VHH binders against NADPH-dependent diflavin oxidoreductase 1 (ATR3). Designs and how they scored, part 13

Target 1, 247 residues: NADPH-dependent diflavin oxidoreductase 1 (ATR3), of Arabidopsis thaliana (Mouse-ear cress) (q6nps8r221to467)
Amino acid sequence: KPDCFLKMTRNEVLTKAESTKDVRHFEFQFVSSTIEYEVGDVVELLPSQNSSVVDAFIERCGLDPESFITVGPRETENSSFSEEMITQIPIKLKTFVELTMDVTSASPRRYFFEIMSFYATAEHEKERLQYFASPEGRDDLYNYNQKERRSILEVLEDFPSVQIPFDWLVQLVPPLKPRAFSISSSPLAHPAAVHLTVSIVSWITPYKRTRKGLCSSWLASLAPEQEVNIPVWFHKGSLPAPSQSLP
Short names: E, the ipSAE of ESMFold2; O, the ipSAE of OpenDDE; V2, 0.75 times the mean of E and O plus 0.25 times the DockQ between their complexes.

## First folded at step 5 (VHH)

Design g49 (framework vhh_7nfr_2; at its last look DockQ between E and O 0.33; V2 from the best seeds 0.00; counts 0 for: pae E 5.6 > 2)
Fold by OpenDDE, look of step 6:
Structure g49 (fold): chain B 247 residues (1-247), chain A 122 residues (1-122)
Amino acid sequence: as target 1 above (247 residues)
Amino acid sequence: QVQLQESGGGLVQPGGSLRLSCAASGFTFSRYAMSWVRQAPGEGREWVSSISWSGGSTYYADSVKGRFTIARDNVKNTLYLLMDSLKSDDTAVYYCAKDLYFSGSYYGMDVWGQGTQVTVSS
């Protein structure tokens, strides 16, 4: 369960127009309960995924976005939602995918390709998947998948004969994880606010595609007017709080 | 011998459309991702678009996104580039390229066609 929700109140570019880097200053306000933090503490934010990509994933998998699902306890401790909330309340499939399954940024693991091979109906696809899952295909898989930063959806699109049951997908798809940022503000200077200085992550793939980090790019795209509530978690920073220099 | 042969280039007015084709031979076409790359006079080669082996995934440079469509026919061993809403800046020699898919470095293209000239001029 998130500690609280934040709302963006400022989105400012700090870098010059001529710079290849995009660094931004973000300001947030507490929407619900105010949490006490110190300078240097870390806040984890759960990003939102592109809705069109999520829709495409749901469609590719032959799922009904409006269907209600109940998900049992995941053995993995890192579920963003308390195990108790997931097990007791039916949730729309689309909402579940949006909040828990990283279908837009995370690359699948080798095991995902192995499982794909079992659900492939086309022989040529099956053979390729088996190859990717094999020790011999390790390097090729790495080049195909991790280096290009292929998403789950992109991989599934490359293998159209593969139909994986949703219960398997829930286990195979990397979970949507919150991203950690250092808090750059002081609660003394800015009560009930959190400031972040964030470098918008981008890289060039082997195909020369510009890719961006899920969370940083998402934050960059937000406008205060949208009034988006962001679930967050606070953690103590490892660095000792700078001694209050008496101005 | 591995060979790629482009066709379909020509002179077109701004806002016009062209369809490029690339005929592939000498290798198993369906096993490789394919790409289009262009080179304008006095400029370096610029990546335009790529398509996965199955055609399930397509990728585009920002400069052509929404205007160009890459496609392939694995039965005919042919790669296509549909170019709509052409601009003067699209003027270049367009090359078909075979991607390195199962042969080591994914960063490269190891086979190139001779190219086809596309000129967008009013």
Scores: ipSAE 0.107, ipTM 0.605, lowest interface PAE 1.9, mean pLDDT 88
Fold by ESMFold2, look of step 6:
Structure g49 (fold): chain B 247 residues (1-247), chain A 122 residues (1-122)
Amino acid sequence: as target 1 above (247 residues)
Amino acid sequence: QVQLQESGGGLVQPGGSLRLSCAASGFTFSRYAMSWVRQAPGEGREWVSSISWSGGSTYYADSVKGRFTIARDNVKNTLYLLMDSLKSDDTAVYYCAKDLYFSGSYYGMDVWGQGTQVTVSS
């Protein structure tokens, strides 16, 4: 559950003279509740995924975006007596994918390729996936998957005969994780605001595709006139500085 | 015997179009990704385009994006490169290659055709 929501009020490019990098100043205001923070604290923001890519993933997997699912723990870990009825709120499948499953940027791990091989109906796809999952195929998998920064959707599109059940997808698709940024504003000067200075990171893959960091490029794409409420979490400073790129 | 044979090259004026073909034999064509690579006179090889085994994923060099289209016919075992809006800089010998790993690495391109000449001149 987020601590609160922020909305962007300013998106300013700082690097007119710097042609090789894109550094932005972002300003945000609190929506509803206000959280106290100190200089040097860290805010985590949950990025939004491109809706058309999420829709393509859902369609590719043969899922119904309007279906309802229930996901949650059966019991709480800190209850000394079991209350067998844990409150569970149904959620639309599309909403669950948008908020929890990184279908747009994260590369799958080797085990995902092994499971794909069990659900491949084309023999040449099954053979290729088994090779990728084997020790003998590890370097070729790295070149295919991680060096090219292929996403879950991109991999699934390369193996069209594969149809993985949703339960497996939930376990194997990397989770969508918040990204951490150091707060650059002072609450004394800006008591109801959060300011960030962010580098927009990109790199070129072997197939000459430009990849960008999911959260930083998403933030750069937001316009203050479009009202977008961003879920956030605040943490005390001393955490390592956030990466400008995805792993 | 694994073989790739390109065809469809020729002389064309700037702004013109060509369709290159690459006939594959001696292997199961639909199991492998395929690539086009070109070599201009006196220069090294330049990757042009790649297509996945199913045809579902295609990639293009920046120099040809929006002008060239890679396609394959897994029934006829044929790879294509549809070239539109040709420029003098596109003059080269064009090779098709079997791309073992679909990884962007020339090393993974284990079988190459003999090439077909494309010349763009006024």
Scores: ipSAE 0.091, ipTM 0.547, lowest interface PAE 5.6, mean pLDDT 83
Fold by ESMFold2-Fast, scan of step 5:
Structure g49 (fold): chain B 247 residues (1-247), chain A 122 residues (1-122)
Amino acid sequence: as target 1 above (247 residues)
Amino acid sequence: QVQLQESGGGLVQPGGSLRLSCAASGFTFSRYAMSWVRQAPGEGREWVSSISWSGGSTYYADSVKGRFTIARDNVKNTLYLLMDSLKSDDTAVYYCAKDLYFSGSYYGMDVWGQGTQVTVSS
């Protein structure tokens, strides 16, 4: 369960147009309940995944976005869901994927490729997946998967013969995690507001693709007029906290 | 024998178009990713474009995005590069390559064709 919800009220570019860096000042207000904080405390924000990417993932996996699933205790070990989701309340599959499964930004782990090999129906895909999962294939897997920053969806699209059961996908797909940012505002100056200074992260891959950090790019894309309620968690600051972190 | 044979190169004026083909033989073409790589006179190799084994994923170098299209025909065992709005900087020998790992790295490209010369000049 998030501590509260924030709504963005300002999105300002701090860097010059000619700069290779995009650094922004974001201002948020509390939607309903307020949390006491101090400058330098940490706020974690849960980013929203692109609905089209989620839809493409569900279609790729042969699943029904409108089907209902029950969230049990073991299922929550791979999700950002609070203990309230452990109550076995039925949830739509699309909603579950949107909130718990990072299909957009995270690369699959080695074990995902091993399991894919068991569900591959094309022999050449099975052989490549087995190689990637082997010790001999470790460096080639790193280059294909991690260095190129391929997502779960992109990898599944590269291996179209693979059909993994949903119960395995829940275990294998990396969980969608909140991202942490240091609060730059003072509650004495702005008692009902939270301000963040955020570097919008991006990478150029070997295939010359621009990959963007899920949370920072999502924040950069938000307009105050969209009135998006962002689930957040507050943590007390400790010795020198970074102004932005994505652990 | 595993072989790749490029064709379709030639002399073209700036703004012109060419269609390169690469005929594959000696291996199951549909099981491998394929890449186009070029080398201009006096320059190193430059990756141009890659396509997955199914054709579902395509990647392009920044210098050719929006101008070039990579395609494959797995029934005909043929790789294509459709080149539009050609510039003098596109002048190079174009090679097709069989790509084992689909990683954007030349070291994963284990079979290379002999190349086809593209010259963009007035």
Scores: ipSAE 0.392, ipTM 0.734, lowest interface PAE 3.0, mean pLDDT 85
ESMFold2 (binder alone), look of step 6: mean pLDDT 85; pTM 0.861

Design g5 (from e4 with E99K F100S P102Y D108P E110Q; framework vhh_8cml_1)
Fold by ESMFold2-Fast, scan of step 5:
Structure g5 (fold): chain B 247 residues (1-247), chain A 124 residues (1-124)
Amino acid sequence: as target 1 above (247 residues)
Amino acid sequence: EVQLVESGGGLVQPGGSLRLSCAASGRTFSSYAMGWFRQAPGQEREFVALISWSGGSTDYSDSAKGRFTISRDNAKNTVYLQMNSLKPEDTGVYFCAAKSLYYTSGIPSQYDYWGQGTQVTVSS
């Protein structure tokens, strides 16, 4: 269960036009209840996944987004929000994937490729996946998957003959996790607001592909007029308060 | 062993289009990931586009995204690069490259086989 919900009220670029970096000032207001915090405390935000990517994943796996499912809870850290929605009440498959399965930003582990090899129906794909899962293929797997930050969906699209049962997908796909940010605002200056200074994560992979951080790029794309309620959790920070770094 | 031969280069005016082809000869074309790279005078060889062995995954440099499309025909052992909205900055020798291992790469040193290149010149 999230501690509360925040709503974005400002999204401002702090970096100069000549800068190669994108650093933003975000301001948020509490939607209903407020949490007491101090400068340097941590807020965790749960990002929203792109609906078209979720749809593409569901289609790639041969599943019906409108079907209702009942799933027992996975052991997931900071995922109690998802657990509360699904433990006894049937939920649409698309909603379940959107809230619990990181198909957008998480890369599969070696074990995922091993399981894919069992469900490949094309001989060439089976051989490639077995190679990736083998000791001999370790360096090639690292370059393909880890170094490139390929997502679950991208990997499944590279091996189109693979059809993994939904029960395995629930276990294999990494859980959608909140992301942590240090709070830059002071409650003395802004008693009903939370301010974040966030570097928008973007990088070029060794394959020369542009990659964006899920949470930072999602925040950068939000407009205050969209009135999005963001589930958040607050944690005490260990960082000493900066004396004059904030207005 | 794979041999690669590029074709389709030429002189075009800014805003024009060209379609490059890379014909592969060899035993196992469909097992190779394929890439297009370019080199402008006085510059290092830079990544343009790549396509996985199955054609299920493609990627592009930031300068090529939205303007260029890579595709392949495994039955014809050919890779294509469709280039639209060409700019003077796109001028260079375009190289086709093949990687014999099962993953894709935008790094020139990781490619095993290279063509000799085809010249693309964008000028008025």
Scores: ipSAE 0.000, ipTM 0.194, lowest interface PAE 16.8, mean pLDDT 79

Design g50 (framework vhh_7xy4_2)
Fold by ESMFold2-Fast, scan of step 5:
Structure g50 (fold): chain B 247 residues (1-247), chain A 121 residues (1-121)
Amino acid sequence: as target 1 above (247 residues)
Amino acid sequence: QLQLVESGGGLVQPGGSLRLSCAASGFTFSSYAMAWVRQPHGKGLEYIATISWSGGSTYYSDSVKGRFTISRDNAKNTLYLQMNSLKPEDTAMYYCAKDTLFYGSIPFDYKGQGTQVTVSS
């Protein structure tokens, strides 16, 4: 449950046009309730996933984005289950995926590959997935999965014969997590506003894939005119100040 | 040290045949899927074929189905590509790849120096 909602009112590039770095100044206003804060306090923001990626995931899994689902906790200690995934009231599948399942930035765990092997219908895919899940395949799985930062969707697309039931996908797909930023504004100078100075995260993998930070890139893409309500949580500042990178 | 050494390329007339070989060392060959990929001069890499670690399954790109055959000899740590009915469009540098990371669009974790195949009259 978020503390409140913020909406973006400013998105300004701070770095020179010739710079290889993209650093931005963002300003936000409280949508309804305000939270008392101080300079150096932390705000956590829940990013929105790219709708085309979410749609691609739903299509890849053979699911109906407009169907209603009810999700409860699974009784397994190996679950990626989050308290935020508990719904007793039916919710649209697309909305559930967008808000709770990190199909965009998170890489699957070893257990995901083991389960994929049970649902692979092509023998060569099953052999590879069994190898990745085995002790012998551990280093190759690390290179494929963690070192390359492959997403859930990318992995599923690499193994097209795999059809995992939705109830397993809810347990296996990592939860969408908020990202933390240090507040640069003072409430004395800017009452009812929150200012962030954010480095837009980008890197290249060993096999030349360009990767972007989910939250920083999403913020950079937002225009104030879109009036997006961003769920946020506030935390008191600490020494040293929290990292501006993904938590 | 992982090493892949391709051989068997050369100049061939359209309609001809070539057999490529890849000698693998520095890893447990029988534990990994293997692939052939190619790169025409000035163009990107094109996936050709893959074979599972056991040899039990194979996959081919549509451009080579029915003309190329991938095979392996795990006892000799050798991968093969039999190329029949060669076309000028098959002209490229051919690479052997360790395919734990390169299956279709998955990037390979290693490729050799390659062997040139030229199909011309």
Scores: ipSAE 0.000, ipTM 0.234, lowest interface PAE 12.9, mean pLDDT 79

Design g51 (framework vhh_7xy4_2)
Fold by ESMFold2-Fast, scan of step 5:
Structure g51 (fold): chain B 247 residues (1-247), chain A 120 residues (1-120)
Amino acid sequence: as target 1 above (247 residues)
Amino acid sequence: QLQLVESGGGLVQPGGSLRLSCAASGFTFSSYAMAWVRQPHGKGLEYIATISWSGGSTYYSDSVKGRFTISRDNAKNTLYLQMNSLKPEDTAMYYCAKSLFYGSYPFDYKGQGTQVTVSS
């Protein structure tokens, strides 16, 4: 369950047009419940995934984005926050994926490649997936998967013969998790407001692929006029300083 | 620096044989699927044979199955195509191609090619 919801009121570029860096000042207001905080405290924001990427994932898996599903609680306590909000009510498949399954930024773990090998119908794909899942393939899997920051969708696209049942995908795809940012505003100067200074993350991989930080790029794309309610959690600043964006 | 160098092409009579080689450098050859791709003059590219990273799996287009054999020597960083029972329709520039990703497709890198001409 989130502590509250924030709504963006300002999105301002702080860097000059000729700069190679994009640094922004964001201002947010509380939608209903206010939380007491201090400058340097941490706010976690849950980003929205790109709708076209979610659609591509659903199509790759042979599913209907408009179908309704009802999801029961997971057997384990590692359910995503969004799963707790939507458990027990019918929800569109696309909405479920958007809120709970990180198909955009998270790389699959070794076990995902092992399961893919069971559902591969092309022998050469099965061979590679078995190797990646083996102890002998660990370093090659790291180079393929982690150094290139491949997403769940990209990996599934690289192994097109693989068809994993949706019930397995729900358990195997990493949960969509919030990203942490340090609060730059003081509640004494700006009551009921939260300010963030955020570097918009981008980089180029060894294979010349442009990568964007999920949360920072999503924030940069938001306009105050869109009236988006962002689920957030607050943590005291005595915790270690968080990354401003994660790959 | 990634490099693929094809060799072994030439003029051959119908029913003859040729063996093409591709010398690979600048990447971990044993970690990537490889392919032979051909392009007849004035036509599109055709993927004729693919081989997995270990050599344990191979696939052939219907036009060459039973006549061509793809193989690799990972210790020598070399890809081969054994071409038997050659037909005039096999006349093309032949390219060695590397998969973009580990052990998978799509294939995005190719060398300069080697010309195969089948005529009487």
Scores: ipSAE 0.000, ipTM 0.161, lowest interface PAE 16.1, mean pLDDT 79

Design g52 (framework vhh_7xy4_2)
Fold by ESMFold2-Fast, scan of step 5:
Structure g52 (fold): chain B 247 residues (1-247), chain A 122 residues (1-122)
Amino acid sequence: as target 1 above (247 residues)
Amino acid sequence: QLQLVESGGGLVQPGGSLRLSCAASGFTFSSYAMAWVRQPHGKGLEYIATISWSGGSTYYSDSVKGRFTISRDNAKNTLYLQMNSLKPEDTAMYYCARGLWYTSGYSYFDYKGQGTQVTVSS
């Protein structure tokens, strides 16, 4: 379960308007309980996925976002940390996907393509997926998937004949993971607050697609007046705060 | 120290109305999202409605949309659920729950009260 929850109270751009970089100062308040920390300690934040991307994934898979599912225990090695957040049973499918399945930023692994080939109904798609999953297709898969940083949703959209059962998707889709940031504030100066300095991640792929970091972009989109409590985990730091906060 | 005390349940005819109340104490009520959840006898918990700490955002399960209204009075530390057009399927123990608002329509709930029984029967 998360150590506590934070509420954003400030979102300020630190870089000049003409800069190609977007570096921000974020301030958060403790909501339910305070955690003792030191400057340079690490906070992990669980980002929220874009609702429209989640909806598109659910539609692509032929599922009902409003249907309820019963969540059983998941195996330890593949469990999502965000599944610890699930306190509502039964849970809506859309909520489960939003909290536990990284359909937005994670790229599928080779095994995902192998499983897709079993559920492809178009012969040409099946053959291409089998090739990608083979040793002979390794370099082509790297260029298609890893080099372009294609998401789970993008790959499923490229192979429209594939219909994977939801039980398999839960196992195959990478879990939604918290992202780590170094704390720049001092508890002495701000006993109920956490401050972060964050570079908003953005880059362009070889085929000219713009990619954004899920957590940094989500934080940049939050307004201090928005009612959002962010689940967080605290870890002791080993490196100076600026080195860990600014990749 | 933390207390949530539900009231307002009872026996009502199909098509009738009830208003549930939850009196909160032992914490800063205005800093927490609040929810109503229900549990029919011998069945699992069902989420009904959530309200953000300011009251500015609300979310409802599809089974109650248009029939139930969640509201809060932060000055009185009280949560309400107005239930209209009640159906036999609404028969359940209703619990007030304290939560932290993470995403639109979802909260992490860390405490619920002892509940108030609602029975919808002719």
Scores: ipSAE 0.276, ipTM 0.649, lowest interface PAE 4.1, mean pLDDT 84

Design g53 (framework vhh_7xy4_2)
Fold by ESMFold2-Fast, scan of step 5:
Structure g53 (fold): chain B 247 residues (1-247), chain A 124 residues (1-124)
Amino acid sequence: as target 1 above (247 residues)
Amino acid sequence: QLQLVESGGGLVQPGGSLRLSCAASGFTFSSYAMAWVRQPHGKGLEYIATISWSGGSTYYSDSVKGRFTISRDNAKNTLYLQMNSLKPEDTAMYYCAAETLFYGSIPKSGYDYKGQGTQVTVSS
């Protein structure tokens, strides 16, 4: 459950066009309720996932993005914010995936590969997935999965014979997590505003995949005219701030 | 089984052009980054160019930047290297390589390749 919602009012590039760095100044205002904060406090923002990536995931899994589902506690126990949706009120599948399942930036864990092996219909894929899940395959799995930072969707595309039921996918796909940023504004100088200075994260893997920070790149793409309500959580500056450099 | 088959090499004069092709099979080509590497006679492997799984990102060694273009056709499972303004020092056996897929890895390269490569000779 978010503390409140913020709306972006400014998106300014601070770095010159020739710079190898993209650093931005963002300004936000509170949508309805305000939270008291101090300079150096931390705000966590929940990013929106790219709609085309979500659609590709749903298509890869053989599901209908326009279908309605009802969510139970057992099916959502591993999904952040999905507990807000534990209800008999139907939710559109695409909306559920967009808000709760990190198909875009998170890499699967070893257990995901073990479960994939049970749902693989091609023998070669089954054998490779079993190897990855084995102690003997640990180093190869690390290189393939963690070192290269493959996403859930990319891994499923690499093993096209695998068809995992959606109830297992809800448990296996990492939850969509908010990202943390230090607040640069003072409530004394800007009483109804939150300012962030954000480095837009982009990096290249050893095998030349372009990786972008989900939250920083999403923020960079937002325009004030879009009127987007961003779910946020506030934490005191005494807490260690998470790295903004990680996607 | 992963298979990579290179073609398009030959003898060409300095300043000439060649287009290399690599036909891939036995894996989901569109999901893997691909590279071109070369080995001059009696020397080690030299990285030339890499292309991301989607074709959206490319990287080149300084020795070929501006002269070579790497591209891919995921619908045809084919990798290409367009070589322009060829120099005698471009003479080498050229190999296409996929990112490591748990098949025999090229030692110290991080990529895997199959087949015999395609010879490029630049001579007057």
Scores: ipSAE 0.000, ipTM 0.238, lowest interface PAE 16.7, mean pLDDT 79

Design g54 (framework vhh_4orz_3)
Fold by ESMFold2-Fast, scan of step 5:
Structure g54 (fold): chain B 247 residues (1-247), chain A 123 residues (1-123)
Amino acid sequence: as target 1 above (247 residues)
Amino acid sequence: EVQLVESGGGLVQAGGSLRLFCAASGRTFSSYAMAWLRQAPGKRREWVALISWGGSTDYADSVKDRFTISRDNAKNTVSLQMNSLKPEDTAIYFCAADTLFYGSIPESGYDYWGQGTQVTVSS
């Protein structure tokens, strides 16, 4: 569970229009409860994934975004933890994907390509996936996957014959993770506010695609008028220097 | 040995359309990523559009929403539909194949290239 929710009240570009850098000053207010913090403490934000990308992923996988799924406690060795766990209420598939599965910014790991090869029905795709998962294909996989920063969805689209069951997708798709930022504001000067200075991450791949950091670009796209409630977690400033979201 | 042959180039007025075709020889066409690149007089080749062996497409910003790349594996062809052509689109258009599709260096990373087809857009 997040510690609380923040709502953006300001989004200001600090860099000149002709600059190749996009650095922003963001201000947030607490939605209901406030958290005590000090300047230099860390806030983690959970970004929202692009709805059209989530929809495309669900369609690519042959799933119904409006279907309900039930999340229950994991099978364990008769531990007290499993006995005390409450079975989760049903949630829509689209909501589950949006909140838990990083289909937009995370690249698949080698094992994902190995599993894809077992579910490929086209021989040429199966052969490519086996090659990527092999020791011989390691460098080519790195260039294809990591260097180009391909997402889960983009990889699945490159191999259209692959049909992975949903229960495997839940295990294979990386979890959507919060991103950490250093707090620049003082609670003494602004007791109900949190200020961040954020470099908006962007780069161009060898094939000339623009790639953006999930959390930093999402923050840059938010308008204060939208009144989006952002789930956040607070940590002491002794943590390592936080980085912007990078796929 | 794989051979790529382009066709469909020609003269067209600004705002017009052309469709380029690339015919490929070889048994493994369906496993290639296929791309179109262009070279205007006095400039380096620039990447225009790409279609993966799986059919996913990508486009340079300058041609996005105007050009559409497609492939037909049964005919061993890739095509580029060019709409709303501008004088700036004047170039020799090249078909290229990347057997691994890892995109290390687009202008020199392709395994096979066609000879090119001229596209001239008049103002």
Scores: ipSAE 0.012, ipTM 0.427, lowest interface PAE 7.9, mean pLDDT 80

Design g55 (framework vhh_4orz_3)
Fold by ESMFold2-Fast, scan of step 5:
Structure g55 (fold): chain B 247 residues (1-247), chain A 121 residues (1-121)
Amino acid sequence: as target 1 above (247 residues)
Amino acid sequence: EVQLVESGGGLVQAGGSLRLFCAASGFTFSSYAMAWLRQAPGKRREWVALIWSGGSTDYADSVKDRFTISRDNAKNTVSLQMNSLKPEDTAIYFCAASLFYGSIPSGYDYWGQGTQVTVSS
């Protein structure tokens, strides 16, 4: 469960207009309870996925976003922080996908392609997926999937005959993970505020697709007026400074 | 007999548009990724656009937002819509087919003979 919730109060571009880099200053305030922290400590933030991408995933899978589901726990290594909070309680399908299943930024693993081959109804797709899952296809799969950073949704859209049951999708789709940021140094920081300096991540793949970091780009898109409550976890930073002798 | 036959090339003024077509025969078209590559005078062949069997597309930075690749599996055709053409787009355009998406730009199984596109300033 998250330690508390933050809401954004400031989003300021620090880099010049001519710069190829986008570096931002973010300010947050605590929504209700405060957590004690020190400069250099780490905060993990759980990003919200783009609603249109989540909707597209649900539509691609032939599911009802408004249906209520009850989900058992995943294997421990695949659990997300938010999934642990909602396991065994009924929630809307769309809410479950948004909070627990990384359909936006994570690439599927090799065995995802193997499972897709079992649920493909088009022979040519089945053969392609079997090749990708084979030892012979390993390098081609790496180029297609990992080097291009294709998402779960993009891969499912590339194989439209594939119809995987939702219970398998819950096991196969990578969990949505929080991202860690160092709390920026500010000797004048307000006691009830958290400040971050964040480089907005963007890169170009070998086939010239523009990819963005899920959490950094989401933060860059937030406006203080949106009143979004961000689930956060606090972790201690580096080892304490050397002890000082008492007078 | 495997064939890829390009058409639609020609002379066009800068800022104009052309649509290239590639008709495929002799193989299971729907199973193949289809690509357009071009070769300008005195330059090496460069990749322009790719469409894979499921419809996913990739574009070179030089043509992104100007060119659109599409395919029709029922007709065994792939096309390239070229808008806002520039003199630097002058090249022979080749249609190519690959069974394996990850093998691009090397490892294309089949190639067309090319169609000339000339963009006047």
Scores: ipSAE 0.000, ipTM 0.222, lowest interface PAE 17.3, mean pLDDT 80

